# Ledger of designs, part 231: VH-VL binders against b7kms5

Target 1, 80 residues: b7kms5
Amino acid sequence: DTFETVRNTIRIESEVDESLRQLCHEERITKETWLEAAYLYLCEKPEELAQVIQLAQERLSQRKAIADYKRAKTMQERFL

## First folded at step 13 (VH-VL)

Design wa27 (framework fv_pozelimab)
Fold by OpenDDE, second read of step 14:
Structure wa27 (fold): chain C 80 residues (1-80), chain A 121 residues (1-121), chain B 107 residues (1-107)
Amino acid sequence: as target 1 above (80 residues)
Amino acid sequence: QVQLQESGPGLVKPSETLSLTCTVSGDSVSSSYWTWIRQPPGKGLEWIGYIYYSGSSYYNPSLKSRATISVDTSKNQFSLKLSSVTAADTAVYYCARTEFYDEGLVPFDYWGQGTLVTVSS
Amino acid sequence: AIQMTQSPSSLSASVGDRVTITCRASQGIRNDLGWYQQKPGKAPKLLIYAASSLQKGVPSRFAGRGSGTDFTLTISSLQPEDFATYYCLQYFNYPWTFGQGTKVEIK
């Protein structure tokens, strides 16, 4: 294979990660090639891409909210 | 390197609950599948079940009604409870790690030394 | 549950011998097959995963082959430290199941 690859650290929510792992195992593919394929597919599907982007934005907002809550809780515990 | 160590009572009375803990070092329990396996004296190996950090677990149907596996991330431990034990549950109990990467699973790449649990009155 | 049948149940061999152990699955398990070595009083040790992938630190004299239902573990030249019991494991479907084991004894 002549493809050049780039190493990235990707943190995936645990339930999604496990589900994706199971799928990849069943289909004998990797999470990396799944992400590549999914992105390429969506690049040809502008409406579907827009939907995925919206979902990704919502998930990011949820991550931020959880992080904020954890920070607040940690601060509270430090002063009590 | 990853190390696993079983701990718990080596003697349990019939009808009581077997309780074991596996302490993990060198790796976080926030990844991998954490597994229990047992081996009756002089017999083969039996898969009990495993748990993932998210709480997802699978059990051997032969033990599903009696077995409970849990994880404690704060202590980097996971545990096994087996209720209503009988003499048939006498075995060496092993904890083990099932690793996974993008290419697939690597079952039981690390094991505890095992702990003998005897069911007797 | 998928049944794993190992053959033989036991064998006697000498140092330097080529040893082959077979594991047959009751149904197709693709390449989701592992091999383990266990010595008396010790925990099993992973040798092979994914039917043919050698675990890190395992000597190259160990080799796994097969797919589907028929699998083999081969020790090309048996060493003194290789006398032990060997188990195959399928992890294709739950419950994961072991073969009954093959004891490799000194002749």
Scores: ipSAE 0.258, ipTM 0.813, lowest interface PAE 2.0, mean pLDDT 93
Fold by ESMFold2-Fast, scan of step 13:
Structure wa27 (fold): chain C 80 residues (1-80), chain A 121 residues (1-121), chain B 107 residues (1-107)
Amino acid sequence: as target 1 above (80 residues)
Amino acid sequence: QVQLQESGPGLVKPSETLSLTCTVSGDSVSSSYWTWIRQPPGKGLEWIGYIYYSGSSYYNPSLKSRATISVDTSKNQFSLKLSSVTAADTAVYYCARTEFYDEGLVPFDYWGQGTLVTVSS
Amino acid sequence: AIQMTQSPSSLSASVGDRVTITCRASQGIRNDLGWYQQKPGKAPKLLIYAASSLQKGVPSRFAGRGSGTDFTLTISSLQPEDFATYYCLQYFNYPWTFGQGTKVEIK
């Protein structure tokens, strides 16, 4: 049977991408299959899923702060 | 889609305060920089200033002593107050957004339709 | 404040013409220049930012060039909907300032 798939484009931190690519190369899997497996595994582990969600929320907050800082700096540079 | 809509009185008496509100839909007023621009009838465009929801702002020196821009995040709106108006303040007033895409500054990518404010006795 | 001067103040053209509008800054502004189109009774619309970057949804017949103090907006093969007033904006230094406008009129 063939899996039906959807195409997604996502952007992740460069350091994380490099680490994940290394892991996928060493284990001979793809980023797509790693993502599917990780999500499916965590869905069966409520305690671990909650921890991952917390980390994701923290990373979202950090990304927003960095983006806000860069934008503010760009606007402030217009003063001199 | 992002939509901006100006509202406020179309007639203001000399020496009074002009008060306009811009309602933002399709985007959060807590993102992007928000601005007011005016255009006297038959003339060019003049930038009034910007506001960021955190309170960061800048006003054109020509208007700084009279202009105040504020944000109401609960209503998804931002507003302009311009005090001590004269006939020279008669203009179409526009609200607009300044955004950042892929590390690039994009000024005034969406505008309201504009609202004519006439200063007359 | 940085002064933005547009040339010409007005021009007459026919559909299919190539139209060029110039904008000059009183001091260097790098590529912090935008172009806006305004039709009678309507709000201005962003065409180009960063001197040469075409805004999403804007036809490819619009092109911006320049850096520093001298900038041009070119409309290749002018269309009926392109008859409008065009404004440049410098956003290099506060206060941000517009040019006086160039009116493109039907010949």
Scores: ipSAE 0.394, ipTM 0.791, lowest interface PAE 2.0, mean pLDDT 91

Design wa28 (framework fv_pozelimab)
Fold by ESMFold2-Fast, scan of step 13:
Order: C-alpha cells, then structure tokens, then sequence
Structure wa28 (fold): chain C 80 residues (1-80), chain A 121 residues (1-121), chain B 107 residues (1-107)
C-alpha cells in the first residue's frame, strides 16, 4: 500500500535546485524520492555518509557567516 | 551543548550599579549575538539589549541611559552594567543567545538559568 | 515601540484539551515572531521562531501560525508538562518586545 509521508519545507541554493530538478526531470523521479533514496543509500555507506556530513557542515558554516555579516553590517548602519 | 551561566551579586543598594556576567560554553562569544533580558517577580519579560563581539550593540530605549553591555572574548563572557538602580530594577536577570539557522534569525534559542537581583537597602 | 498584546491573559484547561493562544502586534512584523514557554522558577524556553518554525526538540503538538499582525500558538493535546506561561516576542524592529504572557492553568 502507500507510505505515510510528512510535509517538509526546505530552502536550498538556486544552482543546486536547478541541477537537481534537471536530474529528476531526466530520470523521471521526484525530489522527494531522490532525497529518500540518497539518504538510505548513504546510511549503508558510512565513509561516504561522513563525507556528505562534512560538506553539509561546511555549507552551513558559510550560510551562517554570510547571515552574521549581513546582520552586523545592518546594525552598524543603524548607528552610523 | 551551548550553556550560559549568570553570575554577580544578588543584592544591590539603591543608586549603585548592578553588575552581572554571563559565561558561555559550547559556543564562541564571537560567533553569535548575546542579550540580557529581565523579569520582575511575578511579571513579564523585558528585553534589555544585545551585544556583538565587535562592540555593535543596541539597548532598549527605556534603559539606554543606564545600561552597558560588554564582551570579553578572552574569557568567553559578556556582561551587563545597569547604573543608578532603584527598587523597580529588582528582577531575575537572564542572559541569552541570538543565532542564525539556515540564514534565518532565531532569537533566544538558549538561556541562562537566571539570577535574582534584589535592589534594597 | 511595537506593542504585543496576548489573549487571553490566563486560561484553565484539562489534559488532552486543544489550547489556542493569540498574539497581536500594533504594527506589521512579517513573520518575525517567537513563542516561549516558561515554567515556574525556570528560564523561558524557545518553542517556535519565524511564526511557524518548530524549534528542534520541541514536541509536534505545538504549532504556530500567522503573519503581519495576528499570530496564534496552538497546543493540540495538552500534556501535564505544558502548564506554564507562554510569551510571544516580536523581533522585527528594535526594541524587541514581549507580550504580557498567557498563563495556562490546570482546570
């Protein structure tokens, strides 16, 4: 029968989204099923999973740094 | 992971300066924004102000003339000084963190346990 | 300063009840609204940010909705540990301001 699902809203970089949408279109799959398959596959490959986690940590750190910079600049402009 | 701990005298005399320090562990004071919030007994919450390690700060206009927040990056701490205190400044004082999740602002995601400061002679 | 008004100021409820608390801003604040839970003698705890984003580790029975000036926090099935005072916070403009709080008490 059908799987129970949950609805998620996620924000990803435009270039990554465009690339993933193109892949999904060509292979006739959805982003949802690609995400499920990728995660399940990586759970069976601990060394590859570790590499993905490292990349995710790097990307998160960069987003946080950009957000912090923008906020600091906005706050400086309020006082200057 | 992230923990905040307030410290400072629990009693302050009227007209003196209230001084509190927040010790941060599990995060660097230079990576987030830090804030003080207070709560008089039996009443609601009042935001005092924030500090960023660069010295950038903003204070609630109701307290701006008396409040100063500062950062000590070498000790991973930040502090509040509130001058000319009166009985109205009696409150539990909390330190808290403001951070960003996925480029979205998340205010006060971690709090200290709070410290009661009583202003009395 | 932006004034935040919560309603009701207090309510009585039983375990299993659906509880809704409202928060109104005196001007538009987009979705820059947070909800906090405070138990007696404890520091507040962040439940929801950006009006509807559930904080990690917070039970799914808590849900936030709204944008602009009108916001709600809903607890779908009240548990014993949910009896507390709830505060909303606007972080759209400085100074940041809290609502006066809503106390959820045992009926």
Amino acid sequence: as target 1 above (80 residues)
Amino acid sequence: QVQLQESGPGLVKPSETLSLTCTVSGDSVSSSYWTWIRQPPGKGLEWIGYIYYSGSSYYNPSLKSRATISVDTSKNQFSLKLSSVTAADTAVYYCAREDFYDEGLVPFDYWGQGTLVTVSS
Amino acid sequence: AIQMTQSPSSLSASVGDRVTITCRASQGIRNDLGWYQQKPGKAPKLLIYAASSLQKGVPSRFAGRGSGTDFTLTISSLQPEDFATYYCLQYFNYPWTFGQGTKVEIK
Scores: ipSAE 0.000, ipTM 0.611, lowest interface PAE 17.1, mean pLDDT 86

Design wa29 (framework fv_pozelimab)
Fold by ESMFold2-Fast, scan of step 13:
Formats: sequence, C-alpha cells, structure tokens
Structure wa29 (fold): chain C 80 residues (1-80), chain A 121 residues (1-121), chain B 107 residues (1-107)
Amino acid sequence: as target 1 above (80 residues)
Amino acid sequence: QVQLQESGPGLVKPSETLSLTCTVSGDSVSSSYWTWIRQPPGKGLEWIGYIYYSGSSYYNPSLKSRATISVDTSKNQFSLKLSSVTAADTAVYYCARGDFYDEGLVPFDYWGQGTLVTVSS
Amino acid sequence: AIQMTQSPSSLSASVGDRVTITCRASQGIRNDLGWYQQKPGKAPKLLIYAASSLQKGVPSRFAGRGSGTDFTLTISSLQPEDFATYYCLQYFNYPWTFGQGTKVEIK
C-alpha cells in the first residue's frame, strides 16, 4: 500500500520556498505532498489550471529578464 | 534535472571541419550560458568558448579563428564547429552549462559525458 | 591569459587523511575560482564555486578557501571514492583557464 516515488531536484525562489515551508509546518504536511495535492486539484479545475499556467509563464518571463540583465553586467566585467 | 549529451562523428580528417552537437534536457537553452571544453588524451582541460541564447559568444583566443558555437532554440541544442583540424585537435570534447544565480556565475555545473574525436587520415 | 598553477601535481594519501591541494593564479581573480573532480573515463564534476561555495550534493568534507591569487581545496577525511584528478578553474577573465590538475591516489 505504498506509492512508488521519483526523486526530483527543483529550484524555486527563496521567498516562495520560505512561505511554502511555513504553510507546511503549520498544517503538518510536507512540501512533496502539498505539490502532489495542488497539481491533482488543479487537473480537475481546467479554468484554474489555465490561470496557474499563465502565472507560471509570467514568472518565467520575469526570471529571464532579471537573468539577462545580470548576465549583461557579468559579461561586461569579464570582457574587460 | 539537467542533462547534456554530445553527438557527432568520432573521426575527422585533417583540414576538415569538426562538428559536434549538444542536446539539452531539463533546462531551456535560452536560460544559461553553454560551453565546450576539450581534453586531449593524457592532458588537462581546455575551455573552447561559450554562447548565450542572444548570440553573444566568446572564444579562447587560441581557437577563435577556427571555432564557432551556435544555438538552435527550436531543438534545444547548441553546437561546435572547429575548422581546419589537425592531429592536435584530437581530444574528448565535452559540452557543459554555465549558470547565473543572484550571487554570480556558477561555471560548468553540468557536463555531458564527453565524446572522443580523433583526427586522422 | 591568466595562468593557473596547481601544487602538487600528484599525491598519495591514506583513507582518513586530511588532503590539501593548492591553486595559484598569475593575477588577482577575486573569488572567481571553481574546483572540479574528474574520475578516470568520466566527465568532471563541479565541487566548489566562488572559491568557497559547496555545490549541492557534494560531501561536506570538501572545503575551498582563498581569495585573490592563492586558493586551497581541502578534503578533511579522505574516502576511497575521492580517488580522482582535481582541477581549479578561474572564471574572472576571458579566456577561462584551468590548472594542470592534481592527481590524488589513495594508498
């Protein structure tokens, strides 16, 4: 009666991790089970899933913009 | 999980162009620096060059006249072409990722397994 | 180009020993130094970046120190799986350059 699991390594923003960790501690659940539950819930809610995907796309775009800015500065420093 | 895999001919004739491709999975080729490094048999590591998605690239001056690195975002791949090869270009060629975090560069944090390219007639 | 010199070129040590490898840059590179482990027939693996930052998943027995021109990698208690060649890399200025490598053999 046990689930077969897969080990994944993911990188998330530290503020989001802190907030999620706090929530999991208060509710006595784990980050792993919260992620599973959130995904399963959203799969049954197509409208809400679409909104989450839109937020994910916006966050990815923001990460890329910040990374591009920082990389430009780093490359200028290395070039000289 | 980020994985890189080199592919291309293992044998190249002198004066021809060495061509290798690196296939990236678990990360977008548009989010990091992508690099090639080589290691001649029994010798140390030599950095060849890097490319960023935007086309920005820098090459080791010793190879700059012969080396070209390019990115194919539709296939999530990047490639190396090294022209006018000689026996001195015989080496294991690695592709690798250089990442950028808030605290600065993290160079070559993931590597492909390497592919031996032998230059012989 | 910035020249990276490692010392020693090779060493032998027993399991449990403290091992120190040194890397010297021909000019100041701040903390833009990485350490890599390469086992025979395999690709190098990043151990330490920014001179002292341990890469995730790397055992805590590995430690990097230094700034400017002089850097060290220390293995506090050598294990059998630590048999490898270790390389330093400066990424301060182009071209990025590796040291010549230090081969660690376990007695």
Scores: ipSAE 0.000, ipTM 0.625, lowest interface PAE 12.2, mean pLDDT 86

Design wa3 (framework fv_pozelimab)
Fold by ESMFold2-Fast, scan of step 13:
Structure wa3 (fold): chain C 80 residues (1-80), chain A 121 residues (1-121), chain B 107 residues (1-107)
Amino acid sequence: as target 1 above (80 residues)
Amino acid sequence: QVQLQESGPGLVKPSETLSLTCTVSGDSVSSSYWTWIRQPPGKGLEWIGYIYYSGSSYYNPSLKSRATISVDTSKNQFSLKLSSVTAADTAVYYCARTDFTDEGLVPFDYWGQGTLVTVSS
Amino acid sequence: AIQMTQSPSSLSASVGDRVTITCRASQGIRNDLGWYQQKPGKAPKLLIYAASSLQKGVPSRFAGRGSGTDFTLTISSLQPEDFATYYCLQYFNYPWTFGQGTKVEIK
């Protein structure tokens, strides 16, 4: 009945973090247990898991595009 | 950790093209800006140019007519070609990374060991 | 192109000394100034970026100061491994340009 845990450090979108914190507070659960439950639930539902993976891939692409834009702007500012 | 390694011929004949490749490990070539810098024996450092994986580049005006930098994302490499070489192009050639953080630019935070290219007949 | 002038071109010092080298830009470059250390036969190593930001893994005895046109690198207590040539770099405007170097030699 004893669970062994590991500590992870992750960075997420601030608006998503705020929304998730509000949900956890209202339902009296923790961010850690929500993440565990969500993953375990999705592992039993392949169709839904595939949709979540697609969304994750889209969000990763968006983060890269924003980072690329900021870098390009910074480099372009070095021209007169 | 990030490592860069230059490779290519150490001897190039006058009027020919100098060709060097930099192999990147510990980082994706598509995540940063990549640079070539050279140093003639006993002299200081000269910036050649940069490349981004999208093809965005800028070259030192002193070398722009002869220099081409390209990137190969499948091999995680980038390369320098310098045409019409003369004895003045004899130098140690370094590849290096320029990184970006939320706080700004971090120029040349990792360097290759350098490769000496001698231009002679 | 922006010219970077380092002073002095060389200096002699002893272990434990405080060493200061200066870099001057021909135009204002904000804080877009880096310092590099090069030992004989080796690639340069980044010490400081953004004029005063110490690169991870670099000893705290290295400190950079300045903005605009006048910059300094200080080594508070010189160690045997610090005898090297030091270069400044402006990355404010293209082409990016290095100073000519300051050689720190054993006295």
Scores: ipSAE 0.095, ipTM 0.722, lowest interface PAE 5.0, mean pLDDT 90

Design wa30 (framework fv_pozelimab)
Fold by OpenDDE, second read of step 14:
Structure wa30 (fold): chain C 80 residues (1-80), chain A 121 residues (1-121), chain B 107 residues (1-107)
Amino acid sequence: as target 1 above (80 residues)
Amino acid sequence: QVQLQESGPGLVKPSETLSLTCTVSGDSVSSSYWTWIRQPPGKGLEWIGYIYYSGSSYYNPSLKSRATISVDTSKNQFSLKLSSVTAADTAVYYCARVDFYDEGLVPFDYWGQGTLVTVSS
Amino acid sequence: AIQMTQSPSSLSASVGDRVTITCRASQGIRNDLGWYQQKPGKAPKLLIYAASSLQKGVPSRFAGRGSGTDFTLTISSLQPEDFATYYCLQYFNYPWTFGQGTKVEIK
């Protein structure tokens, strides 16, 4: 194996993480190799890539909304 | 910092069920794998099994028919039940955390102090 | 189950010595190998994970190497607090299995 790797911190939504974990366990692969393979596959599929990007943008918006809610709640609790 | 603490009876009669609980502090159980390992006196280590915080579990085949691991997120605890015990189940029982990152697992980065369970009539 | 064989089972060494412990897997386990230190009456402590990654807070004199079936734990300069029993663990396939241990004793 001549590949150089880079460490990253990736946080995945718990339900998706569990599903992905099960898949990786069954197929005897890892989350990182799954991610690599999926990305490479999508690079050859521009329409599918666009769909995944749209979905990713929506999920990011949801994460931001939740984060904003948590911040607001924390601030409110500090003033009580 | 993350801390784990085993609790439960230190003496169990043969054929009964060994029951232990691990209380986790400094971290939520809703973020990692949680495992049990045991060590007979003067012997090596044996992995019993683990549970993912969502409920998925895997067991050592040597104990699968008798072992049950469960998680209680409301109490930030997870437990081990081992049925039909014999003298061979006498050991120090450890609970531990299995952490993970996008590159893989970090097995047993935090341990409880261990609790001796003796099987005797 | 994957068998993990450590060598030696025990060794005697002096403070300052270079110590090497070997762990061999009965089949390929990639880099899914951990090293643990256990002192009498205490729980094991994680030293190395992923064959070569040093756990946070562990002294740099500890180093893990290897992939596939052959792995080594090296203590570059043995310290008084390093006399203990060491275990390797494979977590490539279930069940996860430990080596039988290597006791590092004072000469």
Scores: ipSAE 0.010, ipTM 0.720, lowest interface PAE 8.3, mean pLDDT 91
Fold by ESMFold2-Fast, scan of step 13:
Structure wa30 (fold): chain C 80 residues (1-80), chain A 121 residues (1-121), chain B 107 residues (1-107)
Amino acid sequence: as target 1 above (80 residues)
Amino acid sequence: QVQLQESGPGLVKPSETLSLTCTVSGDSVSSSYWTWIRQPPGKGLEWIGYIYYSGSSYYNPSLKSRATISVDTSKNQFSLKLSSVTAADTAVYYCARVDFYDEGLVPFDYWGQGTLVTVSS
Amino acid sequence: AIQMTQSPSSLSASVGDRVTITCRASQGIRNDLGWYQQKPGKAPKLLIYAASSLQKGVPSRFAGRGSGTDFTLTISSLQPEDFATYYCLQYFNYPWTFGQGTKVEIK
């Protein structure tokens, strides 16, 4: 009558986390159950799932670009 | 796992160009900074310089006029050319990675096994 | 270029000993200092970065301390596999420079 769970640690952008926390508070749900529900819902909607994956890829690319910039700046600081 | 492997001739004649290649596996050459370090037999370590896949580079002033480091993203390799060699350039040459953790520098966290280059006629 | 001076150049020790080696920079380098271990015929291995941060997979008996110009590497209980040459590296300013090395030999 119970399902087995795993514990994960994930890092989310502050603005997104704040918005999600507010939604969960208003709707009386948890971030864990929202994540499960969102994934399960999207798995039944291939067209919507594809759009979410595209957004995820775009966000990942943006994070990589920012990290690359900061690393380049660190190497550049060594000239001082 | 990340692995680096040097390759190139073990013997170079005086006045010629020393040419070495480092093959990277387990990581993309586009994801990190890459470097060459050398060690003459029985002596200490000398840093040669770094390269980034974009072409950003730095060379130790002691070698700048003779050293060129380049990257080949299609082969996941980077290379060192050192011109006008003399006996003083006889050394074990290592390639190594410069990585980052929480945006802080972690230099030389992985090294190749090293390759001995002897400069002699 | 920033000069890195290690002391001693060599030392003899026994298994179980506490060993301390020192690295001094000719000018302030903050905590931009790494320690490397090199065994005969092998490539160097990163032990510590940022003066005191232990690299993953490196035994806890290795500890780095220091900031600015004076740095130490301590091996709290020397093991047989620790007999090697140790190098410090400053990466504060280009060119990056190594110390001359400290050889830790068996008594």
Scores: ipSAE 0.527, ipTM 0.841, lowest interface PAE 1.4, mean pLDDT 93

Design wa31 (framework fv_pozelimab)
Fold by ESMFold2-Fast, scan of step 13:
Structure wa31 (fold): chain C 80 residues (1-80), chain A 121 residues (1-121), chain B 107 residues (1-107)
Amino acid sequence: as target 1 above (80 residues)
Amino acid sequence: QVQLQESGPGLVKPSETLSLTCTVSGDSVSSSYWTWIRQPPGKGLEWIGYIYYSGSSYYNPSLKSRATISVDTSKNQFSLKLSSVTAADTAVYYCARTDFYDEGLVPFDYWGQGTLVTVSS
Amino acid sequence: AIQMTQSPSSLSASVGDRVTITCRASQGIRNDLGWYQQKPGKAPKLLIYAASSLQKGVPSRFAGRGSGTDFTLTISSLQPEDFATYYCLQHFNYPWTFGQGTKVEIK
């Protein structure tokens, strides 16, 4: 009655992590089981899955833009 | 997977402009900082400057009055122009990438093979 | 400009030897130091960044140490492919400057 599991390392934004931790604490579930349930649920709803994928793509683009800004600032600081 | 390739004339006459191009593959020229480094025969390495695709740049003060680096995002290339050359500018010219890893700034993690430019009449 | 001085300028060593190269900055550069290997007729190759971080694909026999002004590159057991010239680079302040190089020659 046991599942085979895989260990992953995932980095998420701190505000999202805080919100998810509060939800998991209140509902007495774990981040691992929430992630599994969310994915399985969305796989049965292709239109909602497509919207989640779009949000994920937008968040990825935002992360890249912020990283680019921070890197540019680091290079500029070295003019002095 | 990231590959850089220098191209341009191997011979330049004194007083003319040295012009080299670096073609980038396996990476976008808009996602990293790009640099030129030179090495006179039998001598050490000298950093020329960097360019970012937005136009942000810095040039070694020893070359700033003569050096210009530019980016062509449509061709995924960046280029060096060095004006008013003399025999002292004879060197192997390398293009290289500067990027950021989790640990911070990492200069020159990938290099082109280098191209010899001889300044001679 | 920050001057980078390497010691020695050249050394002779045998396969299996422990080799240490030093690099001294004329002022404090934190850990903003890289080490590069150049074989005759080839482009330099990044070995170590941030003074002590080994670049992916570089053998573990290469190790960098130091901070501030004094830095070392150690090759724990010299291999035939390690005979080359080694350069340090400071990227703490503009202009970025290389050391003069240390040539490691076969004994």
Scores: ipSAE 0.160, ipTM 0.738, lowest interface PAE 4.3, mean pLDDT 90

Design wa32 (framework fv_pozelimab)
Fold by ESMFold2-Fast, scan of step 13:
Structure wa32 (fold): chain C 80 residues (1-80), chain A 121 residues (1-121), chain B 107 residues (1-107)
Amino acid sequence: as target 1 above (80 residues)
Amino acid sequence: QVQLQESGPGLVKPSETLSLTCTVSGDSVSSSYWTWIRQPPGKGLEWIGYIYYSGSSYYNPSLKSRATISVDTSKNQFSLKLSSVTAADTAVYYCARTDFYDEGLVPFDYWGQGTLVTVSS
Amino acid sequence: AIQMTQSPSSLSASVGDRVTITCRASQGIRNDLGWYQQKPGKAPKLLIYAASSLQKGVPSRFAGRGSGTDFTLTISSLQPEDFATYYCLQDFNYPWTFGQGTKVEIK
């Protein structure tokens, strides 16, 4: 039936995006529907959901550390 | 929102030291790189230098021997001292922030309103 | 030090005009170029960073292009509030240097 949707712009790692794009193409689904299905599936599996959340927290922490390093490196390159 | 405000004397005698302070609100002085820029009346913009709260700094070579920028994290301020001033140092002095994006710098994304410093006897 | 040369030094235009200002670096600066707008008696305002990235809150009629040594700022449909002096800045190498400015005046 009719679903109301929201538009999101999301930045993800290029390697992950490439892999997800290939999966969606081969299975004839969209990134939007894959994301919805993955979330709904995990909500019914608390142990697996907890593992996904842990991975997400780790990736978020890594992204922040990389950003901080890049900032310092950018200024250092200008100083040279 | 981020706001910067310059303060200091509008008149400085030749050979004395020009001292200006920039007060930062809406952001921590330890979160970004901070800069001073000047503009002589009717002329263009000249970058003076930058500072990070750790004391890391770089100055325009034309001013390096006379310029010192310092940070006071307790007051959320940074300051410029320019020694041995002459009439050539008469200018509007601006403080500004430099931020970052994924691949580089967002230079001077916020500015103070500027303060005119006249070097005259 | 990297020299930044703007062209023209001044121009006259009418509201609704397409205005293009150029900036040339004396050596390659990648995309490390910003554009600033300054109105009389006011501090400069960042319009564009990284040669083509529009700063948040800046109208979409402003667009930057270029890389290396040649850069342009285009105002697609000039508005009354756009009459100002425009400066380019290279942030590729220290000391950071501004162009001499381009004054956009009412025709």
Scores: ipSAE 0.018, ipTM 0.664, lowest interface PAE 6.6, mean pLDDT 88

Design wa33 (framework fv_pozelimab)
Fold by ESMFold2-Fast, scan of step 13:
Structure wa33 (fold): chain C 80 residues (1-80), chain A 121 residues (1-121), chain B 107 residues (1-107)
Amino acid sequence: as target 1 above (80 residues)
Amino acid sequence: QVQLQESGPGLVKPSETLSLTCTVSGDSVSSSYWTWIRQPPGKGLEWIGYIYYSGSSYYNPSLKSRATISVDTSKNQFSLKLSSVTAADTAVYYCARTDFYDEGLVPFDYWGQGTLVTVSS
Amino acid sequence: AIQMTQSPSSLSASVGDRVTITCRASQGIRNDLGWYQQKPGKAPKLLIYAASSLQKGVPSRFAGRGSGTDFTLTISSLQPEDFATYYCLQEFNYPWTFGQGTKVEIK
């Protein structure tokens, strides 16, 4: 028997990555296994899953707003 | 995959207004900056101007008095109008996208195929 | 407006050659420089942005160097499909300006 896996590349905020790396190092686990475990656990906790989804939606909104601001600033600098 | 396609008349009479449309597919016109660039036959490239979907636009000072770029988010298109044309405006006209990375711009990363506009009586 | 001067205006080369073309800005533009390839009858294609960042899908034989006023594009081993005109663009300051182009011709 063999595990069937998918290789993914993801980008996360540097401060979150730093904190997660520290956690994984201390507990001797990998980011991949932490992701799998977190998702599986939350799927058994519907109210907690809803809270996590809300946080994810808020973070996505913030990233979009920051990207919009950076775009506007970059173009403004070219035309000053 | 992002694709841009120019459309409009290939022949314009002197003193009239040149009007071109760029249709964007594979991307929302609201997500990037959009530009027009032209190239007279056998010559180099000249930047005309850009527009953001909010209506913010900037033009090459050499063309600012005659050029207008506008965006139509409902059709996912943007357009160029260039008034009072002369033979000097004969060129291939390209539309193009400017994208962004964390530290700056990715200018003109996708282009339309170009459309030749001849100014002749 | 910032003037972009390319040199040479044209060059002849053979497949397998290392080709270097230069772009000089009339004032400092940081690394806000792009390189474009144009084949006859076709739209230009972005090769390099931010002076040295290779655009996705562009072969690794293309490399950009420089900052400030002096920039180079190098093709480490010229291929048949690389015969084209190359343009630099500064996007540091309004209005954005292209160099006059460098034509790379087969010997």
Scores: ipSAE 0.012, ipTM 0.671, lowest interface PAE 8.6, mean pLDDT 88

